# Ledger of designs, part 2: VHH binders against 5'-methylthioadenosine/S-adenosylhomocysteine nucleosidase (mtnN)

Target 1, 252 residues: 5'-methylthioadenosine/S-adenosylhomocysteine nucleosidase (mtnN), of Buchnera aphidicola subsp. Baizongia pistaciae (q89aq7)
Amino acid sequence: MKKEIKKNYRIGIIAALQQEVQILFNKLKNYKINKISNITFYIGNIHNIHVVLAKSGVGKVFSGITCALLLQKYKVKFIINIGSAGSLNKNLKPGSIIIPTNVCYHDVNLTAFGYSIGQIKNCPKTFLSNTLMLKLTEKYLFENKIKYQKKLMISGDIFIDTCEKKSLLKKRFPKAIAVDMEAAAIAHVCYQFNIPILIIKSISDSSDINAADNFKYFINLASKNSSLVTINVLQTLFKNTKNILFDNNNRC

## First folded at step 4 (VHH)

Design k09 (from c12s with S103T G105T; framework vhh_5c3l_4)
Fold by ESMFold2-Fast, scan of step 4:
Structure k09 (fold): chain B 252 residues (1-252), chain A 125 residues (1-125)
Amino acid sequence: as target 1 above (252 residues)
Amino acid sequence: QVQLQESGGGLVQPGGSLRLSCAASGFTFSSYAMSWVRQAPGKGLEVVSDISDSGDSTTYADSVKGRFTISRDNAKNTLYLQMNSLKPEDTAVYYCAKLYDETWTYTEYDYFDYRGPGTQVTVSS
């Protein structure tokens, strides 16, 4: 082994809200809690894997600094972003699982300089999820007959809660199936540090006029579903660590 | 237009083997999960096996686990079902089916509209 999984290999898990981290926190063994600049880190073990679970807060800046701290202070070698997302696809109901293949910003526009909509300067058009981790996650979901989609998700510092906002996003990003406020920023940081990322989200709302009420009603279901998938993925990683956790190319 | 064409069926003795093939055209084969579905005489449709778009994930009905293997060749737009240790109860028409939204709801509409004409498998002494 190049690394000692129990001692030296750490996985960072990021979610924005307490509801989104709570189930994983309840599974964490031998844990410590550390707070840095209003960001809470829970350090411990799940399935004998060293985990640093972080509650970032909502939005791009909170998630970006949280991810950077996980990489630089806690030296994590893999990032999993979990939590909730709003649906842009009529077939995605509350509780549905998505494992995005790629993610981009929906509130970045540098098209005046020849970039694609959503593309930040000096970055790819979209940030890619780690291919091997995505395949392992899909294998678990498919074989257990858990409904999921794996397509584009988009992120921005806006809660999408009107038909007008949703229609505009669907026009600008016709391939997007879901929207959130953190995933693209986390993936961007991972891209800059050359760290692999996996994104596991569950739908909390339909991104329309009822989105805020639906979010309040379904956030616990979305949190439970994304957390349970994550727990099973961690168990799969423990069994397949030689093939997956030592592959750090998340740009392909 | 979606077209699916099965082949490889026939008459075999119990314990024998057959390999079914399904040639797909009219859609981006590598972007869709695929299924093998069968219908025995006088019975309803049974999903035998599913395979994800990449081929990395598979499922099997309890009745065929350990005996059947589903696979695909995305370069050739072809789906396969390797059937080993065949039993008389495996006698059925086998259909290749395109899954519209591979991980949502598998409807009768999806199987009806996006399945091939079928290939007969008969297992008898």
Scores: ipSAE 0.015, ipTM 0.521, lowest interface PAE 6.5, mean pLDDT 85

Design k12 (from c12s with S103T W104Y; framework vhh_5c3l_4)
Fold by ESMFold2-Fast, scan of step 4:
Parts: C-alpha cells; sequence; structure tokens
Structure k12 (fold): chain B 252 residues (1-252), chain A 125 residues (1-125)
C-alpha cells in the first residue's frame, strides 16, 4: 500500500557554478537565499514542489560538503546533480544531454592494495544512479526525441584540457563518455547516506586543447539544456518519491 | 554479421490481431534502441514505434496509438509488435530496424544502420 506524496518533501539539486543554477533559480517561487560556508542555497518552489537548489562551488570537497548539508540540514529526499561536463566521446557535441548510469573517480588510485583504478576502500567500483529516477528521465528524453547518452561518467579535481590527459583517461576508463569535477563525490555521499541520486549533465567542452575556450562559449547552452531537462522531469520524479525511496532502500 | 529476421505477418481481417517478432543476432541487442518501420504499397517508409534499449520507454505513430504495443525481451534477443484492431490502412511490409550505435541519441531515429528483410501484413476482408 502507498500513501499520497507529502507536500513537505524537499528535493535537492546541486550544481557547481552560477550559470548552472541560474535558470532553475529564475523558476523558484517564494524563495529564500541562505549562504553557509561559501555555499549558496536557494530554497523555494518549482511547480509547487519544495526544492533546495545549491551552488556548491567547483570540485570534490565543495560538492561533498554541499550534498551532506542538503541531507543533514535540509532533509532532502533525493539528489539531482546538474550542470556541465567535458566529452570523452566524439558523438557528444556541446549541448548533448547525458544521464550517467554510474560514476567513479578518475584521480583515485589504491591499486597497490588490490582495488580497481578509481575505487575507494569500502566502496563499490562505481556509484550507481537510482534506477527508477534514471528510467523516468530516459522516458521523458526518448519520448521527446531529445538526443542523450547513458554510460559511465568520471570525476576528479582536475580540468581535462589536453589531448594527453584525455587519451590517458580514455585508456584507463574505456567505458567513460564524459568527465566533470563533482558528480562522483556527490554520488559517494549519497551512497554513504543511502540517498537516491540522478545525474543530468550537458556537454560544454571536448576535454582537449580547446576545452577552456569551448567551456566559456558553451557553458550557457549546457546550463540551459541540463536545467530544462530537470524542470521537465521534476513533477514525475516528485510523484514517484515514495517508490524511489522504497526501491533505493531495498536494493542490494 | 548484424542480422534481423521478422516473422508473424500474414493475412488478417479488419478488427483482427497479429503479433510480429524480430530475432536479432550479431550485435549486443540490449545496448540498442529498436524500431518497427513499415512501407505501405506505393508509399515511403513510416516509423511505427520505437523502444529504448531497456524497454522502459516507447513511442508510437499517431496512426497506431492505442492499437499497437511494442516490447522486447533482451534475454532472448527478440523484439515484438502486438497489433490489435487492425485496419486496411495498416497493410504494409513491416521491418525490424536497429538504430545507429548506442552512442547516438534518439534525435535521428529515422536513420537506421540496419533493417531486416521484412514481413508482409495484409488487412483485407
Amino acid sequence: as target 1 above (252 residues)
Amino acid sequence: QVQLQESGGGLVQPGGSLRLSCAASGFTFSSYAMSWVRQAPGKGLEVVSDISDSGDSTTYADSVKGRFTISRDNAKNTLYLQMNSLKPEDTAVYYCAKLYDETYGYTEYDYFDYRGPGTQVTVSS
């Protein structure tokens, strides 16, 4: 038996940069702004859904702290990580949507102790996106003929901006389609707290010698595309909150 | 190498039902979105229905919505089309089609890197 979804359920949405949160912020009604430890939280409503939108700052530590605060202080029921990513796949052009099935670190190496590259002790080889959240988002994208990919994404505290760095990542992680600096840390925190996560990114750069210029040019397009997908799936995800939580807690 | 083989077509009366099957081999079936495409006499190809690689998402042409159901069994490498309430205008050769590599999205559904030889469906009294 399932009960009706409570109006007081809060959904956490995390992005690193102002450009990445701006469109969602513009959709917030009855909002408040709270800044904690250089992290900005925008608390309000989208489609009458309670949302805490967080601008974390760049990198693993900022995103990890932000995620933990969303879970502990704001008591959000699940996390959506949005924003931009660099492409590791020739078919992913600026503006392309990715909804990664799993994510891992590219700058963690405990292979001396028998772990896989990217794997931290007492963690899985990769962190999984919530299956139901992913299915609901893919349904929206597929039915609206929006081009997307759903594979491995990798994260680390480095901006990939040379052909040499890109080639090394492709060799070490042949299944990876995209790279960023936050997603794996957010997923890791969600794993530790047993909280569902969905990642919706859009491509801003090619992760090569042109990456910095491409990023500056395409960050607004990537921010727009990831935000619009998020807005359009929010009501469906919210209506399924109880099912998402039940499925997540009974996974093995 | 890539092979798709349709079956289940035939002659059926208006209002009747048919179930088409497509056996796939030579590629990782579970990694690709699939389509049913048809060609009526004297017409071009029409996309009837699409299904995502997992089977969780489907689309239908307006002409078949509510009457046709696409499904897949990834364990058996098989695609299905359940056709109900068939009309004379459903008469066509039906093709099973594999979308371009899974690295591409669904914006270009109409571009197929492979389709089967087809199975004839004739709806007539």
Scores: ipSAE 0.014, ipTM 0.503, lowest interface PAE 7.0, mean pLDDT 87

Design k13 (from c12s with S31D S103T; framework vhh_5c3l_4)
Fold by ESMFold2-Fast, scan of step 4:
Structure k13 (fold): chain B 252 residues (1-252), chain A 125 residues (1-125)
Amino acid sequence: as target 1 above (252 residues)
Amino acid sequence: QVQLQESGGGLVQPGGSLRLSCAASGFTFSDYAMSWVRQAPGKGLEVVSDISDSGDSTTYADSVKGRFTISRDNAKNTLYLQMNSLKPEDTAVYYCAKLYDETWGYTEYDYFDYRGPGTQVTVSS
């Protein structure tokens, strides 16, 4: 009953900054580089798997446009969002891996119309990561004794760099462990197009008054850690593509 | 108050089987990875097997691979260890342990704070 998945398909990997794509770019074989509207696409192979690696730029609009182009122009079958995030949990140290189960916006407010804080009209309260992709990634992390957390992450067009901003987010989103500027927008696009998504982030900062200095110091560590996890799970995700796509589209 | 209570130990002949159970209370069991840890007479602690919060990922010590199976029932707040083809070397007190701090995720093992009292397994030779 399940359709066979095409052998020759592409996986989309998206990150905001050059540091966040660099390690994966260095692993690309037989690559081409395309630039569209200040977005850079690196098209090639990792482990003989066809990959489109995209450097989106920072923020919701850049990441949303990039994700839509990956889906419509490059016809990728699923999206992996990688890179850095700020910690909302004091036990998440720089370099820690997070694989969020769900994401939502922290800068959307339609509560005047009866929606939950962070919820957009005609969307769920949070956008879900693909269950099978998450399970396969967690298996790799757990078996290799790599510290990780899998809870809510929140996204918005603001760098959280004060105790006041952090405290407000923790009050509004008590289950959130981390914050970034792209993941919810990418997940929203994937939700709209019914495309599975996996998010693999590593902590670069504490989302408080030290956040900018933390970010500068730890961005390379965070980029390395998120990239290495991604490289190590790519083969497993690729082999499970049929199951991932069937689970996401269920008898479509 | 975190509480873990092991049961199912006992005396068994070499080649026999036992199923250990651990009843958990005082925390949201389904949010935490769990471990079975053992201590043989005069030896240190050995991690036997780990299981993720969902039950989808497991690890085993080389000494027990292929013989032991870890599982969990999150609806019953219970952890299990199915022990087959038991050997005299498996003689130990077996402890149930909670792996994750509620705010951290996977950490280095700390079995002192969140271990049960243990259940004795004796494999007679």
Scores: ipSAE 0.015, ipTM 0.501, lowest interface PAE 6.2, mean pLDDT 86

Design k15 (from c12s with D53Y S103T; framework vhh_5c3l_4)
Fold by ESMFold2-Fast, scan of step 4:
Structure k15 (fold): chain B 252 residues (1-252), chain A 125 residues (1-125)
Amino acid sequence: as target 1 above (252 residues)
Amino acid sequence: QVQLQESGGGLVQPGGSLRLSCAASGFTFSSYAMSWVRQAPGKGLEVVSDISYSGDSTTYADSVKGRFTISRDNAKNTLYLQMNSLKPEDTAVYYCAKLYDETWGYTEYDYFDYRGPGTQVTVSS
């Protein structure tokens, strides 16, 4: 028997930077702003759906704390991580959408104990995005002819800005298409709490010597593209939430 | 070796119907999005319809929306295009085309990775 759940809950949306939250904030109705330990939470409605939008700050620790607060203090039922990412794939240009199927750390190494590179003890090799949320997002992107890619994204507490750093990541993670500084930590927290996650990123840079200049130039485009996809799939995700919350496929 | 072979074209009266088929081999058909594209004499390629790897998502050109239906049978490695209410303007060679695998979505730049030899559709009195 499938247990019914009441659709009277909130969705958490996390991004690191003000540019990445601004478009969604501009769409919030009946909103309230709460700031906890330099993390900003915007609580309101999009399409009459209860949303807690969070500006975490950059990096694993800020994003992990923010995600935990969304789950424990604001009682959100699933997480969407949005924002920008650096490209590890020559075919991903600035503004391209990625909806990663899975994510892992690139700055974790427990291989001395027999774990895969990027794998934390007592965790899977990669953290999975929710299958149904991915399917619904992919359907939207395909039908609207929006260029996207889905595959592995990797995260770590370093901005990848040299050809040497990029080459090393491509060698260690040949399946990775993009890199950021938050997604794996957010997915890890979601894994620990058994909360479904969807990741929607847009490319801001090429993760090489031009990365900082590319980021400055393209951050607003990347922020706009990830936000617009999120806004357009949010209602569909909410309507399918009973299926999302009772989907047993998101264990690994 | 990737191979795509279209069939089902022919001469049909305005208002008539045709069903095109495309037999695929040499790749994991169920892992790739597929497309039907057409070329009228003296014109460029026009994308008619796309279908996702699973069949859950479809797109149509405005010129054919409501008249054509794309579908696939992954067990038979076959792509279909049901064409109804045909118009003289639908006269073209129809090609099926392989798009990117299931890890890639729709893209307008790297669209036609491979296409078949085509099947002629002629709509005339």
Scores: ipSAE 0.236, ipTM 0.645, lowest interface PAE 4.5, mean pLDDT 87

Design k16 (from c12s with D53W S103T; framework vhh_5c3l_4)
Fold by ESMFold2-Fast, scan of step 4:
Structure k16 (fold): chain B 252 residues (1-252), chain A 125 residues (1-125)
Amino acid sequence: as target 1 above (252 residues)
Amino acid sequence: QVQLQESGGGLVQPGGSLRLSCAASGFTFSSYAMSWVRQAPGKGLEVVSDISWSGDSTTYADSVKGRFTISRDNAKNTLYLQMNSLKPEDTAVYYCAKLYDETWGYTEYDYFDYRGPGTQVTVSS
């Protein structure tokens, strides 16, 4: 029983790509590496806080499996999804920070049955980020004069790389500011398990004809910016874990 | 549409205090972060202090930290700047500025387009 208590971890952090986990991995002390079904888990300490950092792979299925394993095998108390995103807003330049208030799918359509575009049956229209985690992160960004946007981010198993695809998403989701391939699936798993989530992304591309070239050029900047915000808010989030868990259970 | 009206400026001796007020109308005041910005004679605009929409978060320029306090009353649509231990270097026109909506976060903005007419503060013997 005492051995099980010693294995209890506080915070799970998920990113899709090696570039997105590398900076956090470099800050990880007393670490061990575990691989499960092609998903890599880095287990160690940042600021003397127990962290399980996971490299999920790209897309909804890899990120969903990774999140479920963090919750069930590693017993993390809340999830932070970090990494890169494509911009749907003219004011979001490469390196800009996004802390979405909510996320939904852009590649789900059950409107034939009366659901909103992006809504899955038996789920809310959008999945909400934890209010206290957002407030704590926003306080850090505001006080350090770091520019950020919050609002809707949308996710799907498609890399948005044409003006045509981007225009369609902007028409269907006029409130969306950014797009990625994992965040909605991670938030969906967190919703099912009633686990608080925070999403910290940085812009790597403009989601248009230049998106692939922009991604290659800016992925390291986006990875650095999302990682540095995460490192700097981590201790504050940990100290507020009790309040975060209480807020999550009473968010409705 | 957006209207901002500053008041409370004047002539004050070094070491003195002034309280500036900004009356806001034409937008949902409680949904926007606000700023006090100043321009000294022959110098550019300097951001003095920012306050979040709720008032829970504030920032200060190093030049005024510990001497000035920004606050807001969302029920009265009013922004305040309490200025203590005033120095000759604080002599400037002080502007109230509307920043970003709470749902958008901290975005790029132009202080020239989103500020009031200003109030003159002169710190002199």
Scores: ipSAE 0.143, ipTM 0.602, lowest interface PAE 5.0, mean pLDDT 87

